# VH-VL binders against q8ixk2r445to577: the designs that were tried, part 343

Target 1, 133 residues: q8ixk2r445to577
Amino acid sequence: FFGMLQNKGLTDYCFDYNPPDENQIVGHQVILYLCHGMGQNQFFEYTSQKEIRYNTHQPEGCIAVEAGMDTLIMHLCEETAPENQKFILQEDGSLFHEQSKKCVQAARKESSDSFVPLLRDCTNSDHQKWFFK
Key: E = the ipSAE of ESMFold2; O = the ipSAE of OpenDDE; V2 = 0.75 times the mean of E and O plus 0.25 times the DockQ between their complexes.

## First folded at step 16 (VH-VL)

Design u60 (framework fv_zigakibart; at its last look DockQ between E and O 0.93; V2 from the best seeds 0.83)
Fold by ESMFold2, look of step 16:
Structure u60 (fold): chain C 133 residues (1-133), chain A 119 residues (1-119), chain B 107 residues (1-107)
Amino acid sequence: as target 1 above (133 residues)
Amino acid sequence: QVQLVQSGAEVKKPGASVKVSCKASGYTFTGYAMHWVRQAPGQGLEWMGYINPWSGKTKYNEKFKGKATMTSDTSASTAYMELSSLRSDDTAVYYCAREKYTEYYFDYWGQGTTVTVSS
Amino acid sequence: DIVMTQSPSTLSASVGDRVTITCRASQDISNYLAWYQQKPGKAPKLLISAASTLQSGVPSRFSGSGSGTEFTLTISSLQPDDFATYFCQQYHSYPYTFGQGTKLEIK
């Protein structure tokens, strides 16, 4: 899969990565933002290794969750995907993080009308359903 | 470099409609939400809503649902706001404003369009 | 709706003065607050985002502070070009709302 990773419950919102420094892509949080047809900040690849790759840069970035955390952070991709970078996009649209045994959910940042993807206990909420377009 | 150029002043009678345009240049039009803000004479600013030009989806301040209709023409890089069933208290300056990418605040504003509804 | 209460409504000051304008939110808005300057007959101009981040091209005599519910815009040494109306705006939750403005007048 390659394209914009969209949320079913939070309509018109996509995974977005907008690091403060284009030359330092590691260590910043993935956000959700209005889907758009420009730029590379909303283009991700879901690979056979179960990675979500931000591959518009070299070296390529892969979404990870550090142990004990719930935020999706950009790491460098590796030849063999580390456990913290493995996500299963299931047939029902849930995005399951193998290491933590949790699902990615569209969540309010600081109770606002801005949003981020976070790990939460898996549910049937449409806010935990994702698809590529 | 970024410019938002709005259509000229309008004088209308009560019950009429008006369509204000906001032509964008100097950036990728479909990459940024376009908001509309009104300022009645001697009053503060009031957020009306936005359009996502890429998807065509809109969000309205509840106060303006049924009054305002926001659209865009991506081939012309132009956002529109139509006001229907005009009343004297719709007299105001109407601004388009661009949302800063991923940041939500308004970084560029159009020059404003004065709509006057005469009694 | 989040009510933004701005004070004072009018402020008279002299060139060289230090002035402060306050803005209170009716609920916690974190740092999702912007300050705008508006001169007569002109559109608002963004000065500060995220409560304290000075925009490019805005003089360093402008500063912002605060988080949660209390916010302050400060002009450390007032210049003639600074006489205008100032608005705060929350962009935490829809509908976005503005303070009623502070008109800064030459004394």
Scores: ipSAE 0.761, ipTM 0.914, lowest interface PAE 1.1, mean pLDDT 93
Fold by OpenDDE, look of step 16:
Structure u60 (fold): chain C 133 residues (1-133), chain A 119 residues (1-119), chain B 107 residues (1-107)
Amino acid sequence: as target 1 above (133 residues)
Amino acid sequence: QVQLVQSGAEVKKPGASVKVSCKASGYTFTGYAMHWVRQAPGQGLEWMGYINPWSGKTKYNEKFKGKATMTSDTSASTAYMELSSLRSDDTAVYYCAREKYTEYYFDYWGQGTTVTVSS
Amino acid sequence: DIVMTQSPSTLSASVGDRVTITCRASQDISNYLAWYQQKPGKAPKLLISAASTLQSGVPSRFSGSGSGTEFTLTISSLQPDDFATYFCQQYHSYPYTFGQGTKLEIK
């Protein structure tokens, strides 16, 4: 699966990665933003290694969850996907992080109308449902 | 360079409708949300709503629901705002404004379109 | 809705003066605050975003500060080109709202 990763509950919002420095693609947080259909910062791929790859820049970045965190941070992809980069995109649209045993949920940032994907206990909320478009 | 060019001034009678256009250039039209802001004579700025040109999804200020309709034509890189059932208090300068990508403030503005409603 | 209150509504100053415009939000908007400059018959021009980030091409005499509910726009040394109306805007939550404006006029 590849393309824009769009949230079901938070309509018209997609995974977005827009690092301040294009030459330093790791270490920044993945956010949600209005889907724009141009690819680039909103183009992701779910691989057979259970990675969510950001394919716009080289070297390739993979979404990771750092210890003790509930945010999604861009790391470099590795030959063998580390445990903190493994996700399961379920048939029902839920995006499950194996290591934390939590689901990725579209959440409001600081009570604003900015949004980010955060790890939360798994529910049947549409805000935890994702699909590639 | 980014440019937003709006349609010319309009003079309408009460009850009429008007459609203002905002033609974008210098960037990928579908890549940025387009907002509309009005400014009544001697008044401040009022946010009316936005459209995502890619999806066509809109969000309106409650104050302008039923009054304003936002659309876009991707082939023409143009955003439109139609005002219906015009009243005298709809007299204002209407601006289109581009949302800064991922940051939500307005980095580029159209030159404004004056809409005058009078009997 | 979040109410943005600017003060003063009108400010008379001379070239070379240090001027400060204040914007108060009715609730915490973090740093989701922008400042715009508007001259008669022209569209607003973005000066500062994120409360304190000066935009490219904007003279360094402009600065913004604040977070939460209190914000200020400062012009360290007023220039003739600076006489205009200034607006603050919160983009924390919909609907976005603006201050009523501060008209900076020549004394």
Scores: ipSAE 0.823, ipTM 0.936, lowest interface PAE 0.6, mean pLDDT 95
ESMFold2 (binder alone), look of step 16: mean pLDDT 94; pTM 0.947

Design u61 (framework fv_zigakibart; at its last look DockQ between E and O 0.87; V2 from the best seeds 0.60)
Fold by ESMFold2, look of step 16:
Structure u61 (fold): chain C 133 residues (1-133), chain A 119 residues (1-119), chain B 107 residues (1-107)
Amino acid sequence: as target 1 above (133 residues)
Amino acid sequence: QVQLVQSGAEVKKPGASVKVSCKASGYTFTGYAMHWVRQAPGQGLEWMGYINPYSGKTKYNEKFKGKATMTSDTSASTAYMELSSLRSDDTAVYYCAREKYVEYYFDYWGQGTTVTVSS
Amino acid sequence: DIVMTQSPSTLSASVGDRVTITCRASQDISNYLAWYQQKPGKAPKLLISAASTLQSGVPSRFSGSGSGTEFTLTISSLQPDDFATYFCQQYHSYPYTFGQGTKLEIK
């Protein structure tokens, strides 16, 4: 799959990656922002290695969760996907992080009306359902 | 350079409607939410809502739901705000304002459109 | 709705003065606060975002500080073109709201 990764419950919001320095893509948090299709920031690929790749940039970025963290952070992709970069996009739309055994959820940042994807215990909430467009 | 140019002043009778335009240039129109803000004579600023020009989705301040309708024409890089069933207390300057990508505050504003509702 | 209260409503000052305008939010808004300058008959102009980040092209005599519920805009040495109305605005939660404004007038 490739395209804009959208949330079912938080409608009109997409995964978005906007690093402060477009030449340094590692180490910044993935956010959710209004879907817009502009540039490279909202284009992602789900690969056969269970990666979510930021595929419009070289070197390519892969979404990871560092041990003990709940935030989705950009790392460099590797030939063989590390365990912390493996996500299962299930038939029901849930996005499961294998290493942590948690699901990606659309969540408020600082109780505001801005949003980020975070790992949470898996539920049937539409805020944990994702699809490519 | 980024520019937002609004339509000219309007004088309307109570009960009429008015459609204000905001033509964007100097940036990718569909990449940024467009907000509308009103300023009644001698008053402060009041947020009315936004449109996402990419999807056409809107969010309204509840105070203006049913009064304001926000639309856009992506081929013309133009946002519109229509006010219906005008009353004298709808007299105000209406601004369009661009949301700063990812950061949510308003980095560019149109020059304002004065709407006057008088008998 | 988050209420934004500015103080003072009107401030009379002379060229060269240091002035401070305060803005209080009715609840914690972290640093999701902007300051705008508005001159008569013109649209607001963004000065400061994220409570303290000076916008490009804004003179360095402007500065902002604060987090949570209390915020300040400071002009270190007032110039003639700084006489205007200043608004704070929270962008933490919808509906976005503005302070009532502080009119900065020449003494």
Scores: ipSAE 0.700, ipTM 0.907, lowest interface PAE 1.4, mean pLDDT 93
Fold by OpenDDE, look of step 16:
Structure u61 (fold): chain C 133 residues (1-133), chain A 119 residues (1-119), chain B 107 residues (1-107)
Amino acid sequence: as target 1 above (133 residues)
Amino acid sequence: QVQLVQSGAEVKKPGASVKVSCKASGYTFTGYAMHWVRQAPGQGLEWMGYINPYSGKTKYNEKFKGKATMTSDTSASTAYMELSSLRSDDTAVYYCAREKYVEYYFDYWGQGTTVTVSS
Amino acid sequence: DIVMTQSPSTLSASVGDRVTITCRASQDISNYLAWYQQKPGKAPKLLISAASTLQSGVPSRFSGSGSGTEFTLTISSLQPDDFATYFCQQYHSYPYTFGQGTKLEIK
């Protein structure tokens, strides 16, 4: 699967990655923003290694969850996907992080009207449902 | 270069409708939310709402729900705002403004469209 | 709604003066604050974003500061081209709201 990764509950919002330096794509947080269909910052791929790849830039970035964190951070992809980069996109649309055993949920960023994907306990909320478009 | 060019001034009678256009150029139209802001004579700026040209999703200021309708034509790279049931207090300059990507402030503005409502 | 209170409403100054305009938010808006300049018959022009980030092409005599609920726009040495109306705007939460404006006029 590839394209925009859109949230079901938070309609019209997609995974978005916009690093301040295109030459240094790792270490920043993945956010949610209005889906715009241009690709680029909103183009992702779910791979057979259970990675969520950001394919706009080389070297390729893969979404990871750092220890003790609930945010999604861009890391470099590796030949063998590390455990903290493994996600399961379920048939019901839930995006499950294997290592933390949490689900990715669209959430409001603290003290703002912006949005981010965060790891939360898995529920049947539409805010935890995702689909590629 | 980014440009937003709005339609010309309008003079309407109470109860009429008016549709203002905002033609965008110099960037990918569907990639940025287009907002509308009005400025009544001698008054400040009021945010009316926005449209996502890609999806067509809109968000309105509660104050303007039922008054303003925002649409867009991607083939023409043009955003539209229609005002219905015009009243004298709808007299204002109406601006379209592009939202800065993921930053939410307005980096580019149309030149404004004056709408005058009078008997 | 977040209320933005701008002061003063009118400010008379001379060329070369240091000018400060204040904007207060009714609640914490972090640094989601922009400043615009508007001249008669023209659209607002973005000067500063994120409370203190000067936009490209804006003279360095303009500066912004503040966070939370108190913000200031400063013109270190007023130039003839600076006489205009200035607006602050919060983009922290919908609905976005503006200050009522500060008209900077020649003394």
Scores: ipSAE 0.334, ipTM 0.806, lowest interface PAE 1.5, mean pLDDT 93
ESMFold2 (binder alone), look of step 16: mean pLDDT 93; pTM 0.945

Design u62 (framework fv_zigakibart; at its last look DockQ between E and O 0.05; V2 from the best seeds 0.00; counts 0 for: pae E 11.2 > 2, placed apart)
Fold by ESMFold2, look of step 16:
Structure u62 (fold): chain C 133 residues (1-133), chain A 119 residues (1-119), chain B 107 residues (1-107)
Amino acid sequence: as target 1 above (133 residues)
Amino acid sequence: QVQLVQSGAEVKKPGASVKVSCKASGYTFTGYAMHWVRQAPGQGLEWMGYINPYSGKTKYNEKFKGKATMTSDTSASTAYMELSSLRSDDTAVYYCAREKYIEYYFDYWGQGTTVTVSS
Amino acid sequence: DIVMTQSPSTLSASVGDRVTITCRASQDISNYLAWYQQKPGKAPKLLISAASTLQSGVPSRFSGSGSGTEFTLTISSLQPDDFATYFCQQYHSYPYTFGQGTKLEIK
């Protein structure tokens, strides 16, 4: 799949990545922002290797979770997807991080526009359901 | 099973620094953010900030920026908080607290370290 | 910052009483609220998370309710061991903030 990765429970919010330096895309957190479809910040590809790629940039970025963390951080993609970059998008919309055995949830942070995707124990919550638009 | 054991009480003069330790056991230290919370005598609880022991990243309550420095030693499973330029109103009990993974509330607390700043 | 306003500041009650403690948030925090019990000279102890989820090992006489901006902690039949100060805490947004505490005095 390719497009805007939208949360079912948090209406009108999508995965967004806007690194402060477009030539240094690794190490920053993925956020949720109002879905708008403009620019390159909200377009991701879900690959057959179970990666979520930020592939409008070269070298391509892949979403990862560092050991012991619950935040989604941009890493460089590798030829063979590392385990910390593998997410299973289930048919019910849940986004499962295989290495941690957790699901991605939309979480409110510090303002009405401060939402981030985080790993949580898997539930049937719509806040843990995602789809490409 | 999970334990957070803090260093002992400290008595300091104004202007000094103090470094409080929090040794973790019974869980994977790098898997959980470690928070610091203070309680002045007879007062409520006040969140100071956290460190992520895996990455070394920190976040501070604005009130304590420049006053507190949070670090960790992964090989010792120990978090540290250093207070600089101590004043008498820094007198408090300082707790470390483990944030439950992905749920953000504090499920385990250290026993507290009393820091007394007196002339 | 999200301000947590707790009431009452002190509460006197008898063994066997049903007591409630209220916590109000200055903005919607959904159910990201915890309750802690603190006895003199001891660290806080988590009682309830997610507004209503009782922690393992906490007596069933404790319960929590609420969402959004208004929350309550209820002790259905007060016991002598419940003498303590109770704090609510929001963990919705940084900085995390606590209520000012409710000192529960058993008559």
Scores: ipSAE 0.008, ipTM 0.529, lowest interface PAE 11.2, mean pLDDT 86
Fold by OpenDDE, look of step 16:
Structure u62 (fold): chain C 133 residues (1-133), chain A 119 residues (1-119), chain B 107 residues (1-107)
Amino acid sequence: as target 1 above (133 residues)
Amino acid sequence: QVQLVQSGAEVKKPGASVKVSCKASGYTFTGYAMHWVRQAPGQGLEWMGYINPYSGKTKYNEKFKGKATMTSDTSASTAYMELSSLRSDDTAVYYCAREKYIEYYFDYWGQGTTVTVSS
Amino acid sequence: DIVMTQSPSTLSASVGDRVTITCRASQDISNYLAWYQQKPGKAPKLLISAASTLQSGVPSRFSGSGSGTEFTLTISSLQPDDFATYFCQQYHSYPYTFGQGTKLEIK
């Protein structure tokens, strides 16, 4: 699967990654923004290694969850996907992080009206449902 | 190089409708939300709402729900705002404004369209 | 809705003066505050974003400061081109709201 990764509950919002430096693509947080269909910052791929790859830049970035965190951070993809980069996109649309045993949920960023994907306990909320478009 | 060019001034009678256009150039039209802001004579600026040109999704200020309808034509890179059931207090300059990517403030503005409602 | 209150509503000053315009938010908006300059018959022009980030092409005599609920726009030394109306805007939460404006006129 590839393309825009869109949230079901938070209608019209997609995974978005926009690092301040295109030559330094890792270490920043993945956010949610209005889906615009341009690719680039909103183009992701779910791979057979259970990675969510950001394919706009080389080297390729893969979404990871750092220890003790609930945010999605861009790391470099590795030849063998590390445990903290493994996600399961279920048939029901839930995006499950294997290591934390939590689900990715669209959430409001604190002290703002912006949105970010965060790890939360898995529920049947549409805000935890995702699909590629 | 980014430009927003709005349609010309309008004079309408109460009860009529008016549709203002905002033609965008110099950037990918569907990549940015287009907002509308009005400024009544001697008043401040009021945010009316926005449209996502890619999806067509809109968000309105509650104050303007039922009054304003925002649409877009991607083939023409043009955003539209229609005002219905015009009243005298709808007299204002209406601006389209592009939202800065992921930052939510307005980096580019149209030149404004004056809508005058008078009997 | 978040109410943005500017002060003063009108400010008379002379070329070379240091002037400060204040904007107060009815609640904490962090640094999601922008300043615009508007001249008669023209659209607003973005001067400062994120409370203190000067936009490209804006003279360095303009500066913004503040966070939370209190914000200021400062012009260190007024130039003839600076006489205009200035607006603050919060983009913290919908609906976005503006201050009522500060008209900076020549003394």
Scores: ipSAE 0.270, ipTM 0.792, lowest interface PAE 1.7, mean pLDDT 93
ESMFold2 (binder alone), look of step 16: mean pLDDT 94; pTM 0.947

Design u63 (framework fv_zigakibart; at its last look DockQ between E and O 0.04; V2 from the best seeds 0.00; counts 0 for: pae E 12.4 > 2, placed apart)
Fold by OpenDDE, look of step 16:
Order: structure tokens, then C-alpha cells, then sequence
Structure u63 (fold): chain C 133 residues (1-133), chain A 119 residues (1-119), chain B 107 residues (1-107)
């Protein structure tokens, strides 16, 4: 699966990665933003290694969850996907993080109308359902 | 190089409708949300809503629901705002404004379109 | 809705003066605050975003500060080109709202 990773509950919002320096693509948080269909910052791929790859830059970045965090941070992809980079995109649209045993949920950032994907306990909420478009 | 060019001034009678256009150039039209802001004479700026040209999804200020309709034509790189059932208090300068990517403030503005409603 | 209150509504100053305009938000908007400059018959021009980030091409005599509910726009040494109306805008929550404006005029 590849393309824009769009949230079902938060209509018209997609995974977005826009690092301040295109030559330093790791270490920043993945956000949600209006889907624009241009690819680039909203182009992701779910791989057979259970990675969510950001395929705009080389070397390729993979979404990771750092210890003790509930945010999604860009790391470099590795030959063998580390445990903190493994996700399961379920048939029902839920995106499950194996290591934390939590699901990725579209959430408001700091009570604003900005949005980010966050790890939360898994529910049947549409805000925890995702699809590639 | 980014430019937003709006349609010319309009003079309408009460009850009429008007459609303002905003033609974008210098960037990928579908890649940025387009907002509309009005400024009544001697008044401040009022946010009316936005459209995502890619999806066609819109969000309106409650104040302007039923008054304003936002659309877009990707083939023409043009955003439109139609005002219906015009009243005298709809007299204002209407601006289109591009949302800064992922930042939500407005980095580029159209030159404005004056809409005058009078009997 | 979040109410943005600017002060003063009108400010008379001379070239070379230090000018400060204040914007108050009715609730905490973090740093989701932008400042715009508008001259008669022209569209607003973005000066500052994120409360304190000066936009490219904007003279360094402009600066912004503040967070939460209190914000200021400062012009360190007023120039003839700076006489205009200034607006603050919150983009923390919908609906986005603007201050009523501050008209900076020649004394």
C-alpha cells in the first residue's frame, strides 16, 4: 500500500511530514494536514516489513515511536526494521503499533485545530482508522 | 511569483447574487487551502471560511453559512465565492488568501474585490 | 469564538519613534498569532507568524513577542513606509479571528 494515508474520522486529513531541513529528515514529528494529492510530504508506503516509509527523500525515512512517547517520529529505515518501527495496518483500517500495543489516532494538538497522529488505546473510533488513497 | 488575482468590483441590488473569482498562479493550486476574508467599510477583517481545492472540502464560519458558497475549478486554478441574497451589510471588500502549508496563517492575498450592495 | 483585542485603535507617532501595538486574546492561543500590515486600498501583508517569526523580506525593525493571551508588535524605529493599519490574527482555532486593527498615523 502506498500514497496518502488518510484518516477516516478526521475527514480530509492525511499523514504529513514536513521537516524544516530537507537534508535532515529525521527527528521530527509526523503531523496531520489537509490532503493535497501532490505526493511529496504526504507520500507514504506500508511495506512488507511492517514499516511506514516516507519515500520523498534519500535515505528513506521510517516512522518510529520513541520510548515513552506517544508521537510518531521520523527515523532512518534500517535493513531490518526495528521493533519500534513496526505497524500493522488491519483490515478494518486500524493502524496498530506492535511494540506499544496501541493504535494510531488522529488527535488535536494542544487543543488547537492542528492535528497529529498519536498512540492511544485501541478503540473502534473512526479517528483510529486509516486508508491509503 | 505566487499571485492571486481576483475579479473586478461588483455593484448589486439587494436580493441579488454575486460570484467572486480568485485565480491562482505561481504554485500548485490544489496543494494549498484557499481562504476567504471580508472587510466591511471601517470594520476589521472577518474570516469567512476555506476550501481545499484538492478535495473540494470546505469549512465555513457559522456567520456566513447560507450566505457564502465556496467552490473551485482546478483546471482553471481558480477559487470562487458566491454570495447570495445580498443585503446592504454585505457591502465589503472580499479577499482570497492562501494558507501557508501546515501553518494555517495566510502568506499570500488577492488584491480584493469590492462588492457594493445598494438599492 | 476567540476575541482578539488590539490596543490602541489609533496611534500617532513620528519617524524614528519606537512603536508598540498590543493584541490580547480572550483565551490561550499559544503562539498561533500572526501580524499583518495593510495600507489603504491594498490587501493585508503578512509580517510575523507564530507570534515572533519575522517573514522574509520584512525589515528587521519589526518584531513580535508574546504567547498565551498577550502579544506585541514592535517597530524599533518608525520609517515613513510603516504608516499603515496593523492587524493581529489568531489561527489557533476556528473560526479564525482578527483584531479590530491599529491605525498608525503620522503625528
Amino acid sequence: as target 1 above (133 residues)
Amino acid sequence: QVQLVQSGAEVKKPGASVKVSCKASGYTFTGYAMHWVRQAPGQGLEWMGYINPYSGKTKYNEKFKGKATMTSDTSASTAYMELSSLRSDDTAVYYCAREKYTEYYFDYWGQGTTVTVSS
Amino acid sequence: DIVMTQSPSTLSASVGDRVTITCRASQDIRNYLAWYQQKPGKAPKLLISAASTLQSGVPSRFSGSGSGTEFTLTISSLQPDDFATYFCQQYHSYPYTFGQGTKLEIK
Scores: ipSAE 0.837, ipTM 0.937, lowest interface PAE 0.5, mean pLDDT 95
Fold by ESMFold2, look of step 16:
Formats: C-alpha cells, sequence, structure tokens
Structure u63 (fold): chain C 133 residues (1-133), chain A 119 residues (1-119), chain B 107 residues (1-107)
C-alpha cells in the first residue's frame, strides 16, 4: 500500500515525518499529525518486504526500532530489509513489530494535543489500529 | 542497555566555569530530551532545564537562565551543561536524566557529577 | 511554581511492614506525578509514573495511587533493599518540581 497511514482511534491523525534537515533524514522520530496530504511529509509505502518506506526522498528512508526502544525512527532502507525495519500490518489493522513482539500505538505527546506512534504491548485498542487511505 | 555516563568530579574557584558531559548509549540520542537536575549537599532535587537534541530546543528553569548553558553533540551522543560565574552555592551533584518522550518523566539518570566551588 | 510536599520526612519501619508515603501538590496536577527511589551516593531510580503506573523491573510490592493534589506511594511488604529516600515529582507544568524527600530507615 501507498498513501497516508492513519490511526483508527485517533481520528484524522497520520504518520508524519518532518526532519529538521531535509538532506539528512536518518535518526529522527516519526510523529502523528493531522492528515493533510501536503508537502510529502505524510506519504508512506508498505512494501512486500514489510517495510514502511518514506520513498519521496533520496536516499529512501525506512521506519525502524532499535532494540530496547519504543520509538519509531528513520533509517536508510537496505537492499534486504533488516529485522528491525519489518512491520506486519495485520488484517485487523494492528501494526506488529516482529523483532520486539509489540504493536504500534498512537500516544499523547507532552501536555498538548501532540501525538507520536510508539511500541506498546499488543491490545485490541483502536489506538493500535492503522490503515492506508 | 540505556546508559548515561557523566564526566568526573570537578573542584573550581569562584568565578570559573565548568562543563559537565553526559555520554549516552543504548538508544537513539536524538529521540529523547536530556534534562539536568541538581542536588545540593544534603538536599532535594531541583530541575534545571533540558535540551532536545533532535530540534536543538532548550528550556531553562528561570533560576538558572544566564547560569547554565545546555548543548549537545549528536556525533558523540553527548549532552553538555556549562555553569558560568561559579559561586559557592553552585556546589552540588549535577545529574543528567533522559525524558521518556511523550510522557515527560525521567526513566534513566546519569551517575552524577560533583562540582565543588571553594575559595 | 507548583510546590510538592511529602510526608513524613522520615519513616522508621521493619522488614515486612506496610508503609505509605504521601505527596501533596499545591495545585491540580492531574496524574502527572512520578515516584523515584534514591540510595546514598546514587542517582534516583524511577519507580512509578502517571501516579500509578509501575515501571518495568520494579517489584510489585510498590504501588501508587491518587490524582489531582494528593498521591500515595505504598510498599506492601518492606524488603531490606527498600531502605532509601523517596521523592515525588510533578511533571505537569514547568518548572518541574520535586518533593523534599522521605527517608525510609530500618528499625
Amino acid sequence: as target 1 above (133 residues)
Amino acid sequence: QVQLVQSGAEVKKPGASVKVSCKASGYTFTGYAMHWVRQAPGQGLEWMGYINPYSGKTKYNEKFKGKATMTSDTSASTAYMELSSLRSDDTAVYYCAREKYTEYYFDYWGQGTTVTVSS
Amino acid sequence: DIVMTQSPSTLSASVGDRVTITCRASQDIRNYLAWYQQKPGKAPKLLISAASTLQSGVPSRFSGSGSGTEFTLTISSLQPDDFATYFCQQYHSYPYTFGQGTKLEIK
């Protein structure tokens, strides 16, 4: 799939990537922002290798999670997807990170209406359900 | 896994400066804000401020504006706090602490750096 | 600034005792409260966040409760490793502030 990756429970919020240096996309955190479809920040591809790819930039970025961490960060894509970059988008909408055995959840950022995707123990919460639109 | 290792103890004269380092490992350095907290001898904890190494944003407790300067070096995965114009009441243990992103509390702390200011 | 007041300042107890430490905020902080344990010469260790959420690796004998302005930390059956100083911290508003600490001593 390709498009805006949206959360079911946190209505109208999408994966968004806005690195401070447009020429250095590696190592920054993916956020959730109101879906708008502008400026290429919200377009992602779910590939046959189970990557969530930010492919509107050269070189292409792939979402990753490092061992022991719960944040989604941008790495460069590899020819063969490494395990920490593999996510299983399941039929029920859950987004499972196989290496960590955890699911992606919309989570509140700070004492504001800001949100980020984080790894959490898998539940049936709508905040752990995702779809492309 | 996550470790915050601070620079060693410092003894300084009044009027000098000191720069304390906090080297992070076991996580993506730019993904988490780094806070500084001081503890004067025999006393409680006092929040000094933070740096967000992702954006470069800093925020200081007003008490420490002009006294403390917080910086980071992403290539070294290291946060720094510099204290200027040291006085005897700056004598304390200074901790770095990692903010649990989105939740604001501190999940990992450095071992502390003792700064002693005496004339 | 939000003032955090802990009671008691010192608590003497025996292994196996149930102990309770109270933390009061000068204004409503919802559940933006953390509890830390600190042993002499060491950095604080996070025990509880969001007033009641037990951190990974913290023994289940620790629990937290409360919201608004009054919060408690409870140790259901005190162990030798639990003798330390405990701090609450509000993270609702800047500047973040800590309680003055409760020193838990062996009887």
Scores: ipSAE 0.000, ipTM 0.512, lowest interface PAE 12.4, mean pLDDT 87
ESMFold2 (binder alone), look of step 16: mean pLDDT 94; pTM 0.949

